Miniprotein binders against Putative pumilio homolog 16 (APUM16). Designs and how they scored, part 16

Target 1, 332 residues: Putative pumilio homolog 16 (APUM16), of Arabidopsis thaliana (Mouse-ear cress) (q9fie9)
Amino acid sequence: MANNNSFSMSTMFNTIQEILNEEPLTVPSPPSRGGYSLFHIRKAEMDIQRIFNFMTGSEDLKDDISVLDTGTLMWMASLMTSDCDYFMVITTNKNGSKTLQKLMGMSDDMDVFFFEAIMRLFIHVMTDKYASYVTIQGMRVFQQDKRELMYDQILRYACFLAGDQYGCIALNEIITDLDDPYYRDQLLDIVANNALLLSNDAYGNFVVQHVLKLRDSRCTRNIADKLCGYCVELSFKKYGSYIVERLLEAGDVPMATVVLDLLACKTEMLIRLARSEYGNFVVCKALELTNEILTADLFYGLVNRLMPYRHLLHRSPRSKIATILDSMSVPN
Key: E = the ipSAE of ESMFold2; O = the ipSAE of OpenDDE; V2 = 0.75 times the mean of E and O plus 0.25 times the DockQ between their complexes.

## First folded at step 7 (miniprotein)

Design n3 (from a01 with R8E K15E)
Fold by ESMFold2-Fast, scan of step 7:
Structure n3 (fold): chain B 332 residues (1-332), chain A 85 residues (1-85)
Amino acid sequence: as target 1 above (332 residues)
Amino acid sequence: SPEEILKEAQELIDEARELMEEARKLLEQGDTEKALELLEEAYDLLERAWELAKELGDPELIKEALRLIEEVFRLLDEALKLRKE
């Protein structure tokens, strides 16, 4: 069924890529050959198999790649990108991906074949564990005009990629590498604008966490603004609590956003959060940071809400909340 | 007219969304073959909507059509994975 699926998927994928590349949609059709011979078909099959074996073979064979003549490299690049399935078989293979990454940047003429194949298969390449690194390499070694077209694709599919198990990893690498302030700021704005959705996503939360690690004040403030009202809900969740803890550490304004959410919730909810597996770390950090930076109103606001229920907080071996509250008790 | 083109494109998108939701339910029930048929139909509708969106020059409608085509792609990959199993 691979053949039938490949043609259907290639047609749909070409539809997506046509708008991005400003080129007419190329409908895949099997070659109609009135004058073809069985010899030519079998030779093409042998040639592509030789390329597959070379590209996906052992690392010691790849040291010879630098001594291959230009004609051989151009022929290989042309043939391996002549069919979407050929390119995907190579790029989704661990060794094939690594070998292709070594070929990229060696020649501008050769890079045109790889660039066009990546752009045609962008979503499929970016959502595969090994193939995504081929795209990342292209963004590092291709000419500026090609890199900018690839950045445009990243901006358009950023939220989709953030929600994918491999796309989120690739997106984080791209965010780290991205030196262009225009594309960097646009990408950070997309993450911030979708911070609530991504923070609740199985993979998107890693993108939000990664962006917060960059310590970009504007982006962090925008994320805090989007998560305002949701900090308590997120703090009950494993990855949501990590995001909220990072906001607490990110400066006065993000910290205040989190603490004000804690103070705005009902007492029952706050005590339940303080006793929860992940939320106890958020409440503890809020107490520690508001006390450390001498934000007395926020610190005492939290203490006054928790103190009546201190006996319910004493039994958690992981919680420092009880210790902090006990230190505020006046000795007889 | 541009208003008639917009209406046609939106109707195509709405019909495609219904087919995609029906396909998702069929995948949950294990009816992979019927889900694939509905997803192919949804794609045809979205391709037409995308052509109309380009003719109209509406960037938001183009983005929405592309987003939905990517959703169809994802559902097709899921259906094909289930067929393998």
Scores: ipSAE 0.000, ipTM 0.092, lowest interface PAE 26.2, mean pLDDT 80

Design r1 (from a13b with K34E M70E)
Fold by ESMFold2-Fast, scan of step 7:
Structure r1 (fold): chain B 332 residues (1-332), chain A 85 residues (1-85)
Amino acid sequence: as target 1 above (332 residues)
Amino acid sequence: SPEEILKRAQELIDKARELMEEARKLLEQGDTEEALELLREAYDLLYRAWELAYELGDPELIDEAFRLIEEVMRLLDEAEKLRKE
């Protein structure tokens, strides 16, 4: 149960598609029509429709959940988890998700049905706008043995979820909520180990940004280490430039990593970066922060590289760097 | 309180929408550099709103903030095309 650093995003997405198409290995077979009368089948269909209506109705109709007896709750849990399609229709509905979240944690026996359904449909549930909150609720209210199995699934699929539109949102909430040092540290390590891949991804970059905002020193330094040598390349790119700016703001060590990458590149590339759409904000922030913190060697290293091109930078509509360089011509 | 967090998130979203509208006007006028600065400010406001939406556990608000982040990123793509012209 581990994510591999050699995984590509295309490999991750192909794996997700395979998982989403998998059927549960042990689905209880409904009895044949020979074993049940048509009356019993019709009643079961009416009962599931009643549950759908109750679960997906307005919140005004759900105030009575706390008064339902254990037998009724067990019956409802059994029916709504009896078929993967039934469970998904309920969990992907805004009201159905909210109602299910309220039912979770009320009974350990009932939670077994919800846990097993969630585990069978884990990627489907985690990549849905409303259903993902059902899994998050399970991680908060289920017994520890079930929560640990769910944490193991999160670790297994962390990079896959980070690349998904709704999975990245759920993953960020899980990262914030995780107080178990073992699972938290492993999850942060997975993000850091895949920082380059995620920083270039339309959704994964949000996970890297979220982790950097947590100001976890160990994880932030690990991210800086993984991005070392790539900061200039990332700074030319829309999502990558945001990550580099966050890294500059994350402390002295990650700031130094970025600035040293800038200083190591060819002058022609540095000037092109300073004039680029996204890179100019990175170079500007690097100058502002190194000047503010009084890291003289880093600040003057950048100034000395950029100053000969001051007039070119002034002619660029994309750069405010020239204004900073101008401030060096008079004592202030 | 949850009500105060919701109000704050909505205020951030409203301000971001205002900045995005101003950025669109600047892009139409060819003031691409100024538009990019406003779009980056809108991005920061929306990201903060997104964090507050997480705290509330409101999937609809989370989705609204996320879709606006996607929209500001689309405006940044438009700005890049105009800058190259």
Scores: ipSAE 0.014, ipTM 0.436, lowest interface PAE 6.7, mean pLDDT 79

Design r2 (from a13b with R48E R67Q; at its last look DockQ between E and O 0.45; V2 from the best seeds 0.00; counts 0 for: pae E 3.9 > 1.5)
Fold by ESMFold2, look of step 8:
Structure r2 (fold): chain B 332 residues (1-332), chain A 85 residues (1-85)
Amino acid sequence: as target 1 above (332 residues)
Amino acid sequence: SPEEILKRAQELIDKARELMEEARKLLEQGDTEKALELLREAYDLLYEAWELAYELGDPELIDEAFQLIMEVMRLLDEAEKLRKE
């Protein structure tokens, strides 16, 4: 994604490179701010460039991070987190993110610097491909009080993150790792309560699908309840149809909820769904999953509604529905 | 086993990439209906790979499968638009 802030990464990087490449033999004008002030600015920029090069360099060359003394590591942590641009330039770099993750958890005092930088920049960090994994690592290795504050922020921004290209990936990783029932249940409840909106979103649908695959019966029931009455509408949609398929797979109660929704609509709508680009896969999966002795009422409910139209269904592109119906009409 | 899951996920991704490349060529030629069918098949393979990647907890594989799914979605939109024109 392109940087479009007043502190764009490319602009900052070019400015630093220009300062570092400035001719050192220039004759200085009389001091207007004093030489002390300019020297300290230039030294700090040189130091941050060396830290940047170290943090973003090859992983192979960093096997000896543990040999650095505590004072050097604290100095690095302090300087790289001292400015939001420094922190973001490092953490949005693939190697910078991985190196920072290795430094996290080594010292509680050093972790304070990382925690404060992450919290200050939370949205920017969580919506970046590489920086978001720095937050994920912090949730694994930071002290409990810091982790709780980070989970509070996750809960606050959960729907925004779910709707973001990289935020949804990071959120799914957090959901997978989260084992504290207090925060886990709250996060799952937020996803379930917003399930209809998220199911229609280009990125949010993957969060709903991920949560359904966790096999948490309470969350699955909550999602099914929120989507009840919308399954036909969702099944016409590119993203929504996959949510309905995941509900069909999530357990007996969600499956029954979906199938009863399908059976509740008028036969003409059900046939239109069965012939549609995305809905045909939902109807086919519903037939496949209910084709068992214990769910025969649901299966034959669908078959009885579809069978009068089996010839029309034969004209549908790449549909198994007609094949299933034909197998029901073959005599013994 | 994790090794078998990883191998399966990689095979699914490789097959999906091949289907996507063939679909891109078909879209350039204006054969949108065949491209749509290949893209749907690629999506199914990638979704299975994505599920396997989460089961492994492999962040690079999760990202790879996810980005490919998003590319399939973009190509599906392109193919549908061209069909209606």
Scores: ipSAE 0.261, ipTM 0.671, lowest interface PAE 3.9, mean pLDDT 81
Fold by ESMFold2-Fast, scan of step 7:
Structure r2 (fold): chain B 332 residues (1-332), chain A 85 residues (1-85)
Amino acid sequence: as target 1 above (332 residues)
Amino acid sequence: SPEEILKRAQELIDKARELMEEARKLLEQGDTEKALELLREAYDLLYEAWELAYELGDPELIDEAFQLIMEVMRLLDEAEKLRKE
């Protein structure tokens, strides 16, 4: 059930993603020529090229950075953050990202330039493979006031980031690293509140899986509560079936939530699930874990539902379930 | 140590790539059931490698493991399509 709610949430999620993705990212150009002499234009073009070469040309620049004076560092920070396109070219480059991370935290004055550039380009930075680590570094080394503003942006865009290929990777890193109880709990609550939407998403499911693996009892129970009643429909689906398998592994309460959903569905649905491409792995895991953990009522509840149909399960490719059932019956 | 974690992650990725290649051959032969079993094993290995990559803080390794997980997902879609034919 809830197909309309899942679809509506997914369409809203995708619409927000489309709006943010429409912002044009262009090839870096030299600064505006308005009001500049030809001499100043040429000097600025040479300076930005020099910075690009410095930031991206060497993978190990740690020692080179330490010998630069404060004036040079401030000049570099100012120039590379003067244009959004320049900053993005540097931050989306593997070496540029690494070098920028080394510059961050060296001085509060310099960090202002980086913080403001990150905040202006927040979604674009957070959804890039290398640039996202610049933001993560800022959350570790910037002054508390800046870090809190960055946390606020993470909370604001959490669902969008969860649905992005690189955003979900960065979000998982932030969830692991974030030790401020207020922001951590708020972020975990956003994931739990959107667990059904995220579990059905190609990227968001990895955020739900990550949170379940943290073994945070409160959040895990909240996710189980939100997915209660949906475990059967999720188990038929590619991404959803992995979430249900994670719930089975996440402790007694989430395991019981899954198994009780299986026991509550009609027999025809349970047999169809046991014979389905993804659902057979869920049913098999439910049987294995309930048997192993000595939850006899749940194990035998499943066995009793499946046993009358064991010959259908033998004739399907999913003979592992049938093998478990056969161990409970007289050999034929 | 970081070196041991890196070695373990790479071993998991290498084994997953072998399983995925075998699964591709099985899909070409129409053996979707055996392919699905190998793809699920590859997924578990890649997910473990992905967690190890996070522990290392290695963006390239995180992306490599993740892209391979996405490739497993694509192969699962291919298997489902073949079963419905």
Scores: ipSAE 0.756, ipTM 0.915, lowest interface PAE 1.1, mean pLDDT 83
Fold by OpenDDE base, look of step 8:
Structure r2 (fold): chain B 332 residues (1-332), chain A 85 residues (1-85)
Amino acid sequence: as target 1 above (332 residues)
Amino acid sequence: SPEEILKRAQELIDKARELMEEARKLLEQGDTEKALELLREAYDLLYEAWELAYELGDPELIDEAFQLIMEVMRLLDEAEKLRKE
């Protein structure tokens, strides 16, 4: 069930009306010149609508931001971030998100408003299609102290974000853009420590695949260690089979880990894997990648185990595994 | 360049769509083995496109690639059912 939280324009209108209906604190009534209150309310409503139109308008507004004075920009930032629902409507909008990303980093004083709003709505922002890019931009342009606080939230929710459709994307971008070794290593450690859980998840598997492509030797080794003994089981699964293929491609150590798991399993299980919908590609990839001089022991280990059962691997005349095995059989 | 990355990502998506359509026809014909090969190739192309879309920071392209990956997974489920019958 896609929770289309269609923030209806009606909810925004109601929230604006609620903000407008908060009775002003009884400052002793200066003599009731009754005309000024309605004008101020109308001006505030007009200003909120103007800000929304500006933020969500077409990209041609790039030239308009450069013409705005610092005071106007600060005022806009303050109003946009004064209400969480209003801020969410802007940040979840395609153009609103893009405009916010442009406003971020222009002034440290403005960035305070954006930072505070993002932090209050952190999970909501990070799990949204467009708003997640506002956080990513904040991680690039905010002052170090703000970035550190955002990293603490990312670390806290890393596994949750990795399991989310948009959160996994934002997490991968943040991992890629991270210049700070301390926070990067902690994120990589979280991914590695949860590699089995993430590899079985519909979205988390993309985080594991992404991290394996970064070619971090420590992280790659840690992932291989965590998936050791599970590579055969993973290879039967849709998402898991791609993780195991990425491990085979990640270097000699992770490749050896996968092949050793294949060699350690029961013959029946290996043949079942080689005949399975997804596992056949894993076994084929393992044979293809190990067919080198430096990995000849792993290659011949696989070949020797599969060769007696090659007749069972011919499910299709196009079985790549069978073709590899037949190419090695010395013509009698 | 960003333009070259976008072009490459779109080429990958277009090729993946072609493979997915061929795979659907093969499933209707009962050729589940060849369909599975094409669907796996389509997945690899879509994954590369997804990574390129990610590098660009293009939410629409990321979403398109992802939705196509989910459709590949659905077609793989269909292929698995047809093999058990």
Scores: ipSAE 0.251, ipTM 0.712, lowest interface PAE 1.6, mean pLDDT 85
ESMFold2 (binder alone), look of step 8: mean pLDDT 89; pTM 0.892

Design r3 (from a13b with K34E Y54L)
Fold by ESMFold2-Fast, scan of step 7:
Structure r3 (fold): chain B 332 residues (1-332), chain A 85 residues (1-85)
Amino acid sequence: as target 1 above (332 residues)
Amino acid sequence: SPEEILKRAQELIDKARELMEEARKLLEQGDTEEALELLREAYDLLYRAWELALELGDPELIDEAFRLIMEVMRLLDEAEKLRKE
């Protein structure tokens, strides 16, 4: 039975395209509303250029930051978060991201500016190579109330982030770092509930693979349950076959789920899978692991289904399956 | 230590790059089956490197490992298409 509240992959990709289809942020933009005085507008433009240069400078700024007074730091935080374009230009810059991460956690008052900017620009920040680490740092150093609001946003956008080239990396790091059992379990449940969709996605499959590597028994079981009945179908596909291989490696229960799906399919389909581009690796791994772990019933179940076709399998892209079958000792 | 993790990740990436280059040469020579084996090994090495990069928290190394994983996946797809020809 599939979970009907799964987030749509097409909706996810359409939302990503909409968000990313904005003018590239290469220079700071002035504030949206002009001030009463042209002098103040010009001063703000000069000040943001100075902040940009300071934040994106290639030097190690740890010592420089420690000599700045609180008023200067508060002014910088206020100005760089006054406009979304200013914040994004700084946070998407490699050095700007690193410098901002060093500023975070220094003062609760200053962190309010960074927190509000991150929340306002959450998806833009989380789907950028460097800016995503600013959000991750906030989840490590901000006060508990702010961290929980950030966790809520991660839960809201988890499937969207899993489908993004940088969002999937950030999401995996957040999953690993997240110590709060409530938020961690909710996030793992979202991954498991969407396991079929994510397993077939170019980026989402890395999230499923990462979660399976964590060896979380409840989540691994939930993923196996959601993929039960689909393991053969997934094994014919490039990304899906990688997930099925990870399930085989994830422990006795998920391994059994995969092997039982293989044993439940028609012999013709099993042989087609064993001879297919991606499925041959799955069948080979299933044989190797069931033999290695001494799961005799599952191993011999596979052997008995494949053995009559060993000569045909030897003609396939990889002869490793045939080699395994032929290496079995039949007493005189 | 972080320095040892970085060194291990870089060694895995370097080995994967060698395997990928050898696989490309094998594909040009029509040795598609051998190329597929090397690409599968490269994938496993890169995935391990990516896990180490995540542990280290180095955005550049994470990006490098991830991009190489995407590249080896594309080569795997190309290898199978060539095999069918």
Scores: ipSAE 0.011, ipTM 0.415, lowest interface PAE 8.7, mean pLDDT 79

Design s40y (from a01 with E40Y)
Fold by ESMFold2-Fast, scan of step 7:
Structure s40y (fold): chain B 332 residues (1-332), chain A 85 residues (1-85)
Amino acid sequence: as target 1 above (332 residues)
Amino acid sequence: SPEEILKRAQELIDKARELMEEARKLLEQGDTEKALELLYEAYDLLERAWELAKELGDPELIKEALRLIEEVFRLLDEALKLRKE
């Protein structure tokens, strides 16, 4: 069950699960100058229900948000964020998330409530389909000091979020939006440093693919360096093959890294890859790109490895490689 | 069913082994072109067996199919060298 890679992944997973299982912190309620009656408690419960109905209700009534006075907005923000469970019920609701996003950025004083609630529930918010957009909106509209604290949380949990079905989507949006060079470079470094793990993950592969699409030269080179020696293994897998194809398209150095991995593997493995469901697209693209950019040594290196098995390649219904070899015969 | 997939994969492996053994005899007789045709067929069968083994999720069957693919490649390399000579 446990090779070295599996063990390190299991250790990291357990550490992340310990962090995720931490209960949200509750803010102490300010002391009341007067005594509370049963009447006041029941009124608060009714007000919570009314806010919930407003936040999660039909869109036709919500054009009136701009008409609400500052005192009403502050009261709503305070009440919505007073209880972690209540805030999560609103933010995980499709309409509630959208309505909350409209309220964010309207005033710095109100944003304090939303920021504090997001920070207390950060992982829960970031791993939900609708609530994650609340955090993304905060990173766009909050004051810089709050955005930087949110960036720190993203850096802390980046690898975990990349492995989550909704967290990976939110992380990709954040990567696209990040213009602060310090936080952007740190986040890209985390993705690159974990590129092998993420490329083999059901959701993390989408983060690696997204980062490669950004065409960031330094990050792309770092990803290529981390995947060096693994490009053939990845090319047999559906999403791994997509990552390898992106590396082939990403410039001379990443392309060379992939092609050198192809040239370094056993001939049996290269031919099996060329005939495989996903790997045939990788080998085909490697041939096309090395020929197109006139990288003769790499192109003829591949042709010389494949040509003796041209008839075996022709027998595969999935391979276009044999046709390429026929069209581009090696000089005598 | 999983039992039908296993049976089919095993049939493919058994036929491939038969073709590989016949190809060895043809190489000893100097009939390199016939040996190559049998080895190409053996490879096709083993590749299908490997795909079925992966679908079944049988690690031992996957390993056996890959081991035989490596073996057929050694025979292909021998046949291709003989054809060059």
Scores: ipSAE 0.532, ipTM 0.867, lowest interface PAE 2.0, mean pLDDT 84

Design s41d (from a01 with E41D)
Fold by ESMFold2-Fast, scan of step 7:
Structure s41d (fold): chain B 332 residues (1-332), chain A 85 residues (1-85)
Amino acid sequence: as target 1 above (332 residues)
Amino acid sequence: SPEEILKRAQELIDKARELMEEARKLLEQGDTEKALELLEDAYDLLERAWELAKELGDPELIKEALRLIEEVFRLLDEALKLRKE
């Protein structure tokens, strides 16, 4: 059944609330702490404080982790991940995140603890400025089976992460790093399918811009298809205009989508766009890129719409369009 | 300040309305070239008012500026048609 409603911020908000309330994946837990006596629990609490100080201390002022024995590293990893709140305090700390990243990849056995903690707290980790880099590091150094489970989580939460202040940054890093064609193509498809919503979002627009920089022809064409009918509206906006300019540069099909939107809009809107702070770059680029023998119809379509108002366009400080039009006019 | 921006935007709109009224009279009198000059001046003022309205985030003022811009274009189109005859 076709949905007659367009995507809205309300729809996105409801989706975000559902995601935040979702329980983390169940993974094998670290050994139960219930086997400890009260004496051992108290000792562990004091040791947790010591580990916290070590992990969050300045890198230049702490002991070299390379000299710690395997038993000590395993014990530290187990204790750091035994409590979700403790793990989050370490990973959301700038130094704690950096130190944890250095510990990751040193031992497959130790990495199990970090993987389990990350998977349990996935959304919380991915939407924090420092903790997100712990997850990115895991995707680089963990065994393939763990990396694939992490990729599955990224696909599951991609749209939510794209709309988050830190999640969008982390998502862009993952898109750049992701060399597995299956997961990369699925992630690109999710971005393209949500291109209209994301292009109008405060953070999601950066994800669309980043994907367009990759020059993936299939994904770029899918983005163009989703933005068809909205290119003029986007071109009035700072980041929207950047997206539209990239579509103009991305080949014949995306360029045609943009130009046809320009030709379909009202004359008032086209002239106002041509004189606007961001839209003038879009109209100018459309004229420059269509001024070729195979796209002459599109070029002259634009010229014919703009030419009657060339004097009004000259009155704008952004007169490059007027200069192009003047080169086409012949003295009467 | 927001108050000064609102005042400036309203002054620009008021001046543009005056120019549009004079342009209508000139079109009725057949002074097409003078009407075009006044309409271009009115557009410049309304474009600035629209930018100030966006800066204020005032939806009603934005709508009013855009409505007047559409009205200027109707008059420009009328003047341009008369010029070709």
Scores: ipSAE 0.581, ipTM 0.885, lowest interface PAE 1.7, mean pLDDT 84

Design s47l (from a01 with E47L)
Fold by ESMFold2-Fast, scan of step 7:
Structure s47l (fold): chain B 332 residues (1-332), chain A 85 residues (1-85)
Amino acid sequence: as target 1 above (332 residues)
Amino acid sequence: SPEEILKRAQELIDKARELMEEARKLLEQGDTEKALELLEEAYDLLLRAWELAKELGDPELIKEALRLIEEVFRLLDEALKLRKE
């Protein structure tokens, strides 16, 4: 059958570009008492330089954070989040990110400023090497109402983040930490629904691998269903083969999905897969697991397809497949 | 370099084609065992050419290698059936 709902990789790149060009929401307004004048703006600019120096400074300077009074901490939090550029300069700096993470969770009042800034700059923060850990920290230490709003943003951008070099790392940590069943199940469903796209992506494959390691039966079966028909194609690829091997190990239903794909492909393709750099591990594992679990129909299905070509398989010096087949042959 | 990879892949394809043609003649003569030896060698060469084509990222070369792999495999199937007779 033709795929009427085919997805284009160019559509993903267009969506990523649109997200990155999205303007941040306005920063928190200052206290209602006292208006802003040019004097106040200039003073804030001078003060922010001192905050930058403190936040991005040496480890010795940061060790003194606990001795700062509440008023000073609130002032710092308000000023560093008063402008999107100020917040991004601090969070994208290795030391600034680390120092900000230490400030988070110290006070609910202070956390309001950090939460609002993170929400306004969500994608920019989540796709930066250092800033992404600020958002992860917020999900660990903020009050439940704020965490739920952050979870909603993760659900909205999950597929995009999975395709990003830093976003995929942050997303995997969030998946591991997420104990709320509603948000966890929704996030796992998004990964499973996009499993084919992600398994073929340079970074998204790590998210699929991570989710399979959780051994969530429902999610694993959903991933297997979405990869059904594509297991052979994936098995020729380095990371795709790792995903397929994990499905083989994940229980009877995911194993059967993989093996049935192997049995459905052309004989030439199956032999080429068995001879290939990554696919030989998949075919070998399929034989070993179907034999071990005593799924005779699947095991002998594979043996019968491979046996006529055992001499071609013997020509591969590192493959165990030929050895397995030889152990099944009758000398008569 | 890409040029060296392309040259090597083409050399492997050319040698495989020569072996396949010789194997076809041997099958016509009823020399099935010699034909199988040549076809097995041709298959190995084409698998290497296919890996090089993928490394190069050349869609036409990948397509050519896969087409020849299908052809040599068809000849292998024919030879195996003849040997069983």
Scores: ipSAE 0.519, ipTM 0.864, lowest interface PAE 2.3, mean pLDDT 84

